# Ledger of designs, part 40: miniprotein binders against o43061

Target 1, 338 residues: o43061
Amino acid sequence: YNHSPEIQRSVYTLTGLAPSSKMAFVTMLTVRAANGENEVENTQQDWYYNSTRLLVHRLVKFKPTKSKYPVVVLAMKGIDQWKLDQLQEDGAIVKVVDPLYAHEVVDDVNDIALLDSRWSMMFTKLRVFEMYEYDRICFLDSDILPIKKMDKVFDVHQLSYSKDSVLFPPTLFYKPRRSIFWRRFTEEFAAYGLTRDDLYPYVFAAVSDPGMWHETPPPFKDYFNAGLFVFKPLKAHYKRLMALARFPKLYDNANMMEQSLLNFAYNSAGAFPWESLDWTFNGLWARKNDLPYLKAVHGKHWQPEGSLGYDEDTSKLWWDAFQEMQTYHDQQRNADLY
Key: E = the ipSAE of ESMFold2; O = the ipSAE of OpenDDE; V2 = 0.75 times the mean of E and O plus 0.25 times the DockQ between their complexes.

## First folded at step 15 (miniprotein)

Design u8 (at its last look DockQ between E and O 0.88; V2 from the best seeds 0.00; counts 0 for: pae E 2.1 > 1.5)
Fold by ESMFold2, look of step 15:
Structure u8 (fold): chain B 338 residues (1-338), chain A 99 residues (1-99)
Amino acid sequence: as target 1 above (338 residues)
Amino acid sequence: SVSRLISEASLLLYLAAWLIRRAERLLKEGDFEEALEWLERALRWLQSALDLIREALELARQLGDEDLIQDAEELIREAEDLLRKAEELIQDARQLAES
């Protein structure tokens, strides 16, 4: 058997998708983690809320980057109501969601070395896969800043599979704790209450994550960043994701949180390989040389010099964008008064 | 609502501080005209922040919320410190540009 990602991809049928009136950008606003990690620099500030506002502004109001598609904010229960009201005034569709806790998702919670709010935020993000009212969703982490038009991110393919056309069985692998050997994981779709055909066709596309330091453009790695991905919400795929989430050992004990789960679920060697998006849609560890090409920069660019990943040029981009947003709102308030 | 005003004002203070630090770098590089542009923007955002803080302080006093009153008064002190720094740098920049 040949389990090469290149050969596995070659046996699937790719169909380009036409634009749809039912596409959306979706982001998630969570309660911040226990605040010990950033207390010194984040006193009186909720940077996730502020970043979410800026993302909404850039996709809804700011003409150089605005989208023709709606922007949805999935807000975790417990976010202050005035923040939700403000996001709605900014032009977002705000949808409050209940959290998903590790004890509700994982079969053996004792398999989790660290049971904390990060796991709950990870699992709660999976609710985006339940938004069946949309034909395609582009999920964005709230710390992504659009700097050019983003709507072409939806120009993705539908993947189709037939066992009559497959040269070899797709197989997933995982590495048990404290082992040097990889184990085979053969999916039993009946355990999900599904057949294989229920899971096709599907859409899942993301940007390759080349690591912290890279060339411009970065080289491809068969591992994607889960801060931005485009997919079609499908009940069968949600059932599959929830089934896989039960067993953290399959996805490296969530070492990279939801990114670990999604990279396992859509691994190129498996039955549902991910599609690579153009790198310019998710600018990871961006540097000055990247900026002329990027459509979005991804990172906590409000953080001060000395912070991990700090970069002067992306910091300026963020604060310039924030200033533009504040000027916009000042002008709207003055127009309402007169 | 008071919490919103405090949050917005605090963010504007972070913006002003960032602009002031950048202006200091520009002054050291000899870019006096650009530094003045950044400092003038910092002053406008500081005034906007002070307007929000004063509104928050008035509302906090109406509510009798001592914690919110102290938060707003601390923000006023921070804003006034940034104002003094920005005005000092503006005077420095104008004097150096005329030399």
Scores: ipSAE 0.519, ipTM 0.836, lowest interface PAE 2.1, mean pLDDT 84
Fold by OpenDDE base, look of step 15:
Order: sequence, then structure tokens, then C-alpha cells
Structure u8 (fold): chain B 338 residues (1-338), chain A 99 residues (1-99)
Amino acid sequence: as target 1 above (338 residues)
Amino acid sequence: SVSRLISEASLLLYLAAWLIRRAERLLKEGDFEEALEWLERALRWLQSALDLIREALELARQLGDEDLIQDAEELIREAEDLLRKAEELIQDARQLAES
């Protein structure tokens, strides 16, 4: 596919975003589906909760990574109240959200590649797109650990449609399940009850996903990881996203869940190409050689040796960070007792 | 809540176990002083965990919740096993550092 993302980007006017006070870091805490058999995740530990606390601590309390922007935890309904209270004590804004079930989003659930209990709520992350109170949001997965200041992640561009661009409607290609042939999808905004002016200008930036262990720096791939992205919440974009979400056939049958959808919706060949963030904001498959450059590392770094994607240096980094957080809380408890 | 205390205690046990494993590697590498530092930290986390578990166990007994009592008793056993291991490694590390 010779459509250089560069050519499509050349048609958009990149305007610098003015500083806004209405910026936030947002993460999501989900309820663990009880029935996931095979993750030998010791049933006693909510690692996603623990990792969420660490993320909040790094952005709110820990001086080297402390942000000036608020941190919001979108908590799925059904999370224990004591966990929500603790996250508030840690300095997060907690917002409880209803799950978004796959059967509510998708016209035909049989078009989803994996129909298991873990995937039933995969679209709940899309609730972040309804946070219209903010001008910009940086979404982070709870398994992201900030290691340097992240505030510059908001230094992205707003894309506007150039009036002088005779852009043909962008044509996206998709391959339906069991089809050998690629099909064309021509996006019609009118089908959403939207105009072009409702949808522009927009902001959407993310980091290229290397997909595996990589050299330093990682190679660029025209596919982004949905574990960290910066966007402007807009009602029109949420409406568009939910309209596309109805049809998993468009986005690889949701093989990579919401990441598949987002990579389709913000495809480089589409009407809303994604902006590439500096790779240092989302250290995927990070190793020792990457650490001097990274602002954040991304992965289940609490996992033991022998786990898929285990790395000794990133594991050490996570547990050292976790120990610092525990030490901080112990000191605070002792200070409140005297 | 009892569940909060159990969760916090269990997390400290994981941290202590991680420090112990790190210290074991450092001992093999000949870094005895650093190993001792990590083992001493592990002991502090284990003690804090035991205090939380004991509180949880008492509360669980007062509530008559047999499941929480069992969970707390299991964590006590785990903590005691980790304590024994850490103490053994501390002795080894001290002997090696004095040699």
C-alpha cells in the first residue's frame, strides 16, 4: 500500500495547540472477570489496581515524575469502594463509569474474533472519549510506569482540513473474516448525521507499536499502541467511533480489541490520520538500552521471571518504584500518628 | 476492611519475596553488602505484613468469616516461610562479608 502517510498528512494544516488548563491524564481500572482460568495471576492480588496506584503516585506525588495536570481514574462500576477511596487518597479524581458491553456496541457479536468473558467489556475504554469537560486527554493504560516527566505529551498538533485540498474521500481497506479479498470502505460523514465541520479540527496522537523486542530506537510502524494516546474529546468523534464500532469486520474483527478499532478510525490513509508521538512516551518492549531515553515504560512488569515479555531491568525498575510508593505511604501514616 | 488489610499484607509479601530473590542473585555475584541491605528491607516489609495480617485475622474472627480467617492464616504461613528464608540468607551474607 503505497499511500505514504506523509502524503495524506501534507493535506492537513498542522496547527500548534494553545496551552489549556483543561488537560488531564486518564487511566482506567476495570473489574477483573472472575472466570479467566489461565492467568496464574495469584487470585489474591489485583495487579491492575496496584499498578494503577503506582501510576497515580508517580503522576501526583513522586517529585521526579509529578505532573501539574490532574489524574483521573475511570473506575468500572463494581470495583470495591475501599479501592476507590484509596485512589482518591493517592490524589486521583475517581469517576465511576458503566461498562460498555460488546453486545451493546456491535451489531453482530459473532464478528468478534474472540468471544470470551474477558472480551465482553473490551469497549469500556471508549468511555474516555465522552470526557468532554477536558480539551485534551492523555489516556494511559494502568500498566504504564512514568519514569520521567510526562507533561510534554500534550504538545501535539491540531489537524484542520485545508480548503485547498481536493481530497477525494479517503478510502479505507478492510478484510472481512474468511475473505481472501480486501474491501473498500468509503466513509460518509452524513451516515453519522455529521458534517466535515463537526469533525474538524481534531487531535489524535499515539506511539507506534513495535510489536516485539526492538532496537534502540524502535522502528516506526504505521500501527499505534492504544495504551497511550492524546486526543481532544469531541461529541462528533465519539459518535463516529461508536458508529464504526458496530462493525468489527472493518477493524480486523476486533482482534486487538479497541486498538483495532482506533487504528481503523484514525488510520493514516483515512480522514483522520493519527499523529506520531515521540516513542519515548510509551516504552513498549523496553530493555536496558531504551531506559535512558524513555519517559515511561509499558508492560506487566510485576510478572515473575519466565513470563511472556519479562525483562529483568524493567522488572527491577517497577519493583523499585513500587517500594518507593510503599515507603512514602508508610512515612505518611507514621507522620499522621504523631 | 479486612479485605483491604489482606490485600495490603499480601502485596508486602510479594515485595519482600522480590527483594529476597534479588538478594540471592547479589550473593551469587559477590555483592554481599548490597544483598544485606535488600534483605534488611525485606524483613521490614515482612514485619509490616505480619502486623496487617494479625489485625485482619482478629477482625475476621470477630466477624466469624471463615474464608477470611483461612486467607489470613495462609498469609501468615507464607510470611513465616519468607522470614526464615531471609534470616538464613542474612546469616550467609554476613559470613561471606566477614571472610
Scores: ipSAE 0.383, ipTM 0.752, lowest interface PAE 1.2, mean pLDDT 88
ESMFold2 (binder alone), look of step 15: mean pLDDT 86; pTM 0.825

Design u9 (at its last look DockQ between E and O 0.74; V2 from the best seeds 0.00; counts 0 for: pae E 7.8 > 1.5)
Fold by ESMFold2, look of step 15:
Structure u9 (fold): chain B 338 residues (1-338), chain A 99 residues (1-99)
Amino acid sequence: as target 1 above (338 residues)
Amino acid sequence: SVSRLISEASLLLYLAAWLIRRAERLLEEGDFESALEWLERALQWLQSALDLIREALELARQLGDEDLIQSAEQLIREAEDLLRKAEELIQDARQLAES
């Protein structure tokens, strides 16, 4: 951003969305990798499934955080059917998707900074960009816990250009590893089979990622967290993302997986700058002082003390929420018996 | 069904173990009332987990699945060890809170 008007030369346009506009919260449930699973702790528990259930519960059933919009779980092929059935019973729309393997997406897997079989499916989150039946999607990682109403997250701009805007050639910037110099990559939309008009207007909004412990509120950083973002699924943008994905050297050798790609593709210096959401929608590196403001807390709070990013207060909050969900289901079982 | 029972019981065991560990820290910090609250919740979940594991063990025996039987029996031993630890800590915490 650099907070320069030249970088943000497009005009934000409120779409005036039709009353029939279709909004959804979407999360993803992953399968453990074939070579050793996603968790290496001595627990036998599937925490991705458990956290997905909690997220669904918080958006569908728990009145303090309940949404008026549907909640969709994109479940990777291979998830046990009883887990899918339970998520449907919990009130989610469940859709099974095929993974996107890194070796099928990128031209040279050796350009990926860390590739083991646990990361081989790192691009599968991009399947959410193919859900064209929705007018706006809020994607959330399954380790996000809503603690207040979230529905205002959809109040973002449809981005476009005006005649008052000066357009430069569509250029992205990247930094090769071991270099202190940024290089330019000029996009040619015809190489994607597209024109500029195919790509506008668009919607893409996310929360700035502080990357570390911080004061309240966190400082702004021109790098967003891909754990929560609001967008309109558009065929042109999906084509563009898949074309850019081929070249991991352009997005920091996929060091942060799809987050690196999305930050490159929607970089504030490029033709499709991201819109900054209020920090309270995605509470990263959160601690006690953040909690009164947060609408959602983001982290693997089920992990024990000593884990990276552990915080006692957010951990207690998460476990209390998990217990409330279990109590809800116990009460439902008792009601069904009578 | 056996997989669902094992999953649910394993979750309750993990929750209970985590609560016990946190309660130990609270005792070290002198917050005896919070420690008792966490230990009593852990005890509740351990009792529920044992019920589920025993149901899973019965079903595993009906299936004749030795791997499931062995897994369920190991979980019972772990749950009983955690129960013992939680009950000991509850008694310790009550003594400290009344001193």
Scores: ipSAE 0.018, ipTM 0.500, lowest interface PAE 7.8, mean pLDDT 82
Fold by OpenDDE base, look of step 15:
Structure u9 (fold): chain B 338 residues (1-338), chain A 99 residues (1-99)
Amino acid sequence: as target 1 above (338 residues)
Amino acid sequence: SVSRLISEASLLLYLAAWLIRRAERLLEEGDFESALEWLERALQWLQSALDLIREALELARQLGDEDLIQSAEQLIREAEDLLRKAEELIQDARQLAES
């Protein structure tokens, strides 16, 4: 883990952040895309809602994983009110947000690799970057299960630049669709109506994505998973992110949705390199040997045997956690009746 | 909400089905005691699910919502099938533990 690509450490100063009272865990609950024929999940079950409840329960109620920080659910407009009420009963702060449609974000939707209806709202996750009421946010996908306390995830650094450093504008490279040639992208902050001082200092930290089954610990890759990240909400960074989002050609034609965009925007070779979090905060492709080290496991652990990425040990862990949550609610209902 | 009750009941059926499958594997491994424990828990969840579905069905009937009625009736059938399976496995597990 010492071989984090040398962030241009020569140009950026890392400063530890003091504790803040304005920190939150944030997850997002989306509306099920209507009956697109190919969602094999013909199950009447809203698994993302169920997984969101479990995440909230772990962070708010379950003593071994209970956080001192608030949990916010960003609920997309159109979710059933009873689901929102239940999440509030579970102890979440529910905030309803309008979707971000791909056609509103992107200049040319034909530059998106996958034009499925399911992808029309892929940018809704970017609404988390507008939560300026918080100093730091840890975003979590709803399919993350906390198994230990995660509060230390907020122990990240602020990146600043030295005024004396002649920062040559970093050059990123992108490959347009159907092009065999790489093109140079030089970022000009003035194009966004921003100065350098508007954009620094910043916070952005995430976990390296192993992309497949791995050894313990996973190998480091200079590509992060967008299922868990810690950042400071800043208006300038949201404005920058939305400006970059207009051009899918910059970020692999949105092949990995918002993850492609974020990996471009916070590229290690760019003006805003990402900070590497400890791998234990986001256990991707986790197996039995990883579990003693992990603080959270990430995956669709409710899926049956034979599913892509199925693992028996993580499946058991999820269903045991779900059973504990149900038992907790049954006990509370019985206690309120007496 | 009828929809809330149906959703909650259906989730408990999934949990019960998962516990039943886990118990089947434990029986194959020769861990009859653990299998019985999980089957007994599955029965509890199935009973809770049936109670919720019955409440949902009654409310759906009062509302005259045919779609919700049909959904609740389908869940009752699924719950009854899981109950039969769990009871059969409990009998098998007890017989194997006594042998």
Scores: ipSAE 0.593, ipTM 0.841, lowest interface PAE 0.9, mean pLDDT 89
ESMFold2 (binder alone), look of step 15: mean pLDDT 87; pTM 0.832

## First folded at step 16 (miniprotein)

Design o1 (at its last look DockQ between E and O 0.01; V2 from the best seeds 0.00; counts 0 for: pae E 10.4 > 1.5, off the site)
Fold by OpenDDE base, look of step 16:
Structure o1 (fold): chain B 338 residues (1-338), chain A 84 residues (1-84)
Amino acid sequence: as target 1 above (338 residues)
Amino acid sequence: SERLASEVSLLLYLAAWLIRRAERLLKEGDFESALEELERALRWLQSALELARQLGDEDLIREAEDLLRKAEELIQDARQLAES
């Protein structure tokens, strides 16, 4: 019996959310904490900025991947204005956001697994959950490259349950750092000053993270990558997330930053289980054999050979895409001169 | 009616997730845990099917029936594997 991974995914009949006109792709551009002292001199190209531009170009301009939905760049405060202006010229909606500092989010910062300066702003991605002007958002990390149309990523379910729900109270398990014992967490919405009616219906969908090189298609894991997710912005859900975020002990001491939090908050055994998106929307650890199926590839594909997660085919794909974007802009500039 | 449809959809979603988890547990050789998950899935699917029938939603009915069949098949497989 070919237990094809496809059969495991087919069981979700997408009761299609009604098409909303208020859908957007959202990415985040962060200010990198300056690496240590000596890297100041080399004009290291802001690869995250370049990758963000490429993502915007693919979704707004490049015909094969062009979306009908708006693209929003959440820019962290402190990004150079010329970068923001360029992203607007590229066709993105730029929204400047204040960082969320770990010390403002977490009750005890010592509960964070890694106390590095890079982790100080790890929760800034959670600002996407405050975008209440949209009915549905697809968040994408800036190192995602669309290679096919992604508009179907929004075809997800809205989940709600009634007062007469037959569902038992969900129990989550967590293992605090240095603990040998698993602990139970039973979520009480009243602890957040929320009712069940405030929290439902909800939308949260993401792609299973294979965590390493994989066969085609990748095996399903009950852990999602936070580099791409579709959700409905709700004040109640933001409030819930921020309440949970206070306690890193619940979510692996933030070992995988916001991804740890999100995998706890939308845990499959919890009150708000995540919906599995088709793997083709977030090609993690992608290789040549995956490319025919993928709608997007995810990784720092600008990195040189020898880098963690380097793959020649995906690297070439990214550089070819980057060069196409440059060529496009050169042609536009030349057209405006004549 | 819309709330009830959403309830059915949630039950179906959760049941489908349990089924997938059970399939993994079966592959891992944990037949007992798989059976427990599948039995929970069955209860939810039975409720979902009843509610879907009350709604008269043919699509939800069909989905519930398909998932029920899948869960029942896996229960049989799990029992056979546990006895072997």
Scores: ipSAE 0.020, ipTM 0.273, lowest interface PAE 7.2, mean pLDDT 84
Fold by ESMFold2, look of step 16:
Structure o1 (fold): chain B 338 residues (1-338), chain A 84 residues (1-84)
Amino acid sequence: as target 1 above (338 residues)
Amino acid sequence: SERLASEVSLLLYLAAWLIRRAERLLKEGDFESALEELERALRWLQSALELARQLGDEDLIREAEDLLRKAEELIQDARQLAES
């Protein structure tokens, strides 16, 4: 874990925050990818929709995990209206968003590793960075299941830069495809229409991605998982992200889609290092020994035994949670009849 | 409605999945875990059957009833094996 001595942290407290309408949990519901890396395309059910409902239920209705902050579902255009209506009934704020197509984002789509339907819309998660009405957003993938209160996730630092100690020019490093050597990319903020002072202070915090089965707690890796991150939506940072996104060769040819971009943009050795959140907020590759500590488990837990990343204890946990949600709705439906 | 049919289909899929896990647990001799999974499957199947009847969908009703009978049979088998 590496901090630049020129980046200073300040305490961010919840006691001085604006009303809860300025802090939000945000998730995204997308159309299914044609080839599905984590899910078979022709399942009997829309598992992303079901998992999104469960996430909303856990943050809005289920007392052991419910939040005092609003939950927003960014629904990609094309999701059936009855699903949007159900998510609103479940207690989410639902906002429909247009996809963000790779043609609109990158200079040369041939620089992207895969060309399929998922590829064409892979940057749509970046729409969350345009939600400037919020002071803090915790984005979370719809396959994250809260199992304890999550609200402390917003207790993160504002990151500032010393004005008297100007790094010039800011530099990022990348490894081009088919090269054994790292190369340097120097950012010119003026090319974004920005000065360095437009970009500070900022907030960006995420959980280190173990990438595989691990001990408890997982070891730190200087690479974060983009399934959960806390940030302040800033126009300058969105402009910067879109500028960097133009060149997929800088971020591993978008091999991990937007995760590749975000790890490049907030690299710990660069001008905007990411803050490491407590691992318990995003339980990746989780097994039984992790569960007493976790506030959320992350994975496609509905998938059957034999699936990549399958674990029987987290699978059971997910199905128990889903049954509790279904019982809640059955009871609510019957109560409304009387 | 399409929404209700989607919910019934999901519950039936989940219940079938739990039944398959329970069958594996029975073969491994873990009768207590198998019973836990089967009792959960019964609750999902009872919910699915109630909703399928609300839909009036004869195929979904029949599927739910068949899975219920399977789960109840396995529960009885597991209890007898645990007492053998």
Scores: ipSAE 0.000, ipTM 0.421, lowest interface PAE 10.4, mean pLDDT 82
ESMFold2 (binder alone), look of step 16: mean pLDDT 88; pTM 0.860

Design o2 (at its last look DockQ between E and O 0.01; V2 from the best seeds 0.00; counts 0 for: pae E 16.1 > 1.5, off the site)
Fold by OpenDDE base, look of step 16:
Structure o2 (fold): chain B 338 residues (1-338), chain A 84 residues (1-84)
Amino acid sequence: as target 1 above (338 residues)
Amino acid sequence: SRKLASEVSLLLYLAAWLIRRAERLLKEGDFESALEELERALRWLQSALELARQLGDEDLIREAEDLLRKAEELIQDARQLAES
């Protein structure tokens, strides 16, 4: 009971965030790890690139979902220049970033649950935490489709530590792989070369992950999806994240990649509890009944029938949105020719 | 050239999706909606074929032509069913 999320949250002063002109939507475009040496430059559609274009189009061009905030695409080094140029034409700010390799981040790579080559760059998403030029960032996975205006996603709180709090440092629990017993972790900021004042105030908000098909609205779970989150970039927080990232044993052996790390780092029982965003900002496992409420749907909606997580209504919604984007570009090309 | 090939392939994927949707609509008896989707598919396929010809990619040309034939056949079927 002494470590309940409610008690830990009482240690903090909740304040509204002042308006900032330095807010951005940020997505990430990664180089697909070639599944094998012999995957020919597969004429296979880069669906993540296509979905990224659609996301940019919705936030920059499409009037019903157009944002007042800039859209940044963090592109991993090695993406074809023509894709970067096209994203700029779509109205995104393109920033090329170096990958973060798992072997550079983790002390022992054998502590990662899945030692697949595909996971070698799983931490590259953490580069968003280095974007100190912004006061607030809303990160979105490229497979998020805005269906309503999302600008209110930045209406979150800033948490400051209460100096009058006599509560002990929060203790987190973790279970190492193959261990039957839970272990305790008490965070020591000095171990990172940081003080409490370096780390507060902070902003971190995300949507609860239902994990599967759900009723409308979805049930709340004290576990968030890392496909959409709002935060304030701070050097201290990046340093803290990288320090924690060294030890996959702390965060379920990176079973859910960076999501495992973030859910540990911003654990509700920890020193930096996450703020719950309204579920409508990240429609996971969405179906027809959810659509009237949602501001965005999240999933690989381009996948054919028979795919895991396929839903006919969300698939139609995505393809209709993609068609609108193509129609828009065709009209612009024709207008530039006359 | 890679950008153009990607654009052609996207148009083909989009058109193929519309054709599949139209086939379902025909089975459901919604002939009007099926025709609308097929007409959209034809527009995308015509653009794809033109761009594929500019690229000189015989495989993309063939795929576009095959999908065009299929769309045209389904349009004829849909019209016949709507008149019956």
Scores: ipSAE 0.391, ipTM 0.770, lowest interface PAE 1.1, mean pLDDT 88
Fold by ESMFold2, look of step 16:
Structure o2 (fold): chain B 338 residues (1-338), chain A 84 residues (1-84)
Amino acid sequence: as target 1 above (338 residues)
Amino acid sequence: SRKLASEVSLLLYLAAWLIRRAERLLKEGDFESALEELERALRWLQSALELARQLGDEDLIREAEDLLRKAEELIQDARQLAES
């Protein structure tokens, strides 16, 4: 056999982006603890808020990393109004969203490997897929710190139908017949009012997850980190994601929450393979040798020595950035008085 | 129920997909990745077979059993090829 089966992705030219294209960076600020009774959980929520402010500052105000695109914070209901007001003053567009509870998404919550208050709202990130007003979104977890210009992250391909990529597409409402897999894909979507044109072309790009201890540059793994991804919001793809989400057994019992789902939905061997972004846009488990290349560092770098994944160099980087933000706001307050 | 039959059909379809992916990986000589995909397929097929038996749907039961047999055959092949 001379032909090696490969997953082929069709690409469009860079001219797939019109001058009027509506791009945005989107992050999410969530509620972790109910009632505010847990001091540890309230403190963790405050640091997520602080990290969200720093992300906004880095994309809106800090000239070395400032973006020309708007920054949107999706804030879950229950975040204090003064925090929302501050994020707006910082320059973010703030949108309040309802949580999306696991029991509303999955058919049987017992199929989820671990379900507690930390994960009961794990699917709320999926709300970002409903932001159809944008042509491309770069979603970033709030614990990502830009350290260089990020706007080139949007330079990804629109992906089109490829015969090699659809031999065995996931289908949600089609009873399998072993001899006609390609017709099952087409027939199933038509029965629910979807067509190939509803689903293609699409955009979904993310950074490969190298694991905790990696080389520089990290090796590619066919599994992406859902802390940063670039996509085009499409109604058909949201319908597909919500249908797949019903069955946690299909995505490893949601062991990695929405990351498990997204890796299943955009698996490189499926109908909608993901595009690999340059690793430098999402610096996972970063160490000193990574830093000269990285455009963003990803992690809870405010946490003290002894915390999982602690690194002295990235910790210093984060705290220096946080202090720069505080100085910026102090200077702005002083300028407004004079 | 419709819900149970829909779940079985989806699990069987996705397990077949993993089996075809594993066959490709075996041809490329990536036996360890093939075994990982086949192990996932077995997990889904075992769940699907149990649910198909609850339904009493002989077509779904037969499909699950056929896919299980294929996956087990490929696992044996992959382990022997890895030892070579």
Scores: ipSAE 0.000, ipTM 0.279, lowest interface PAE 16.1, mean pLDDT 78
ESMFold2 (binder alone), look of step 16: mean pLDDT 88; pTM 0.860

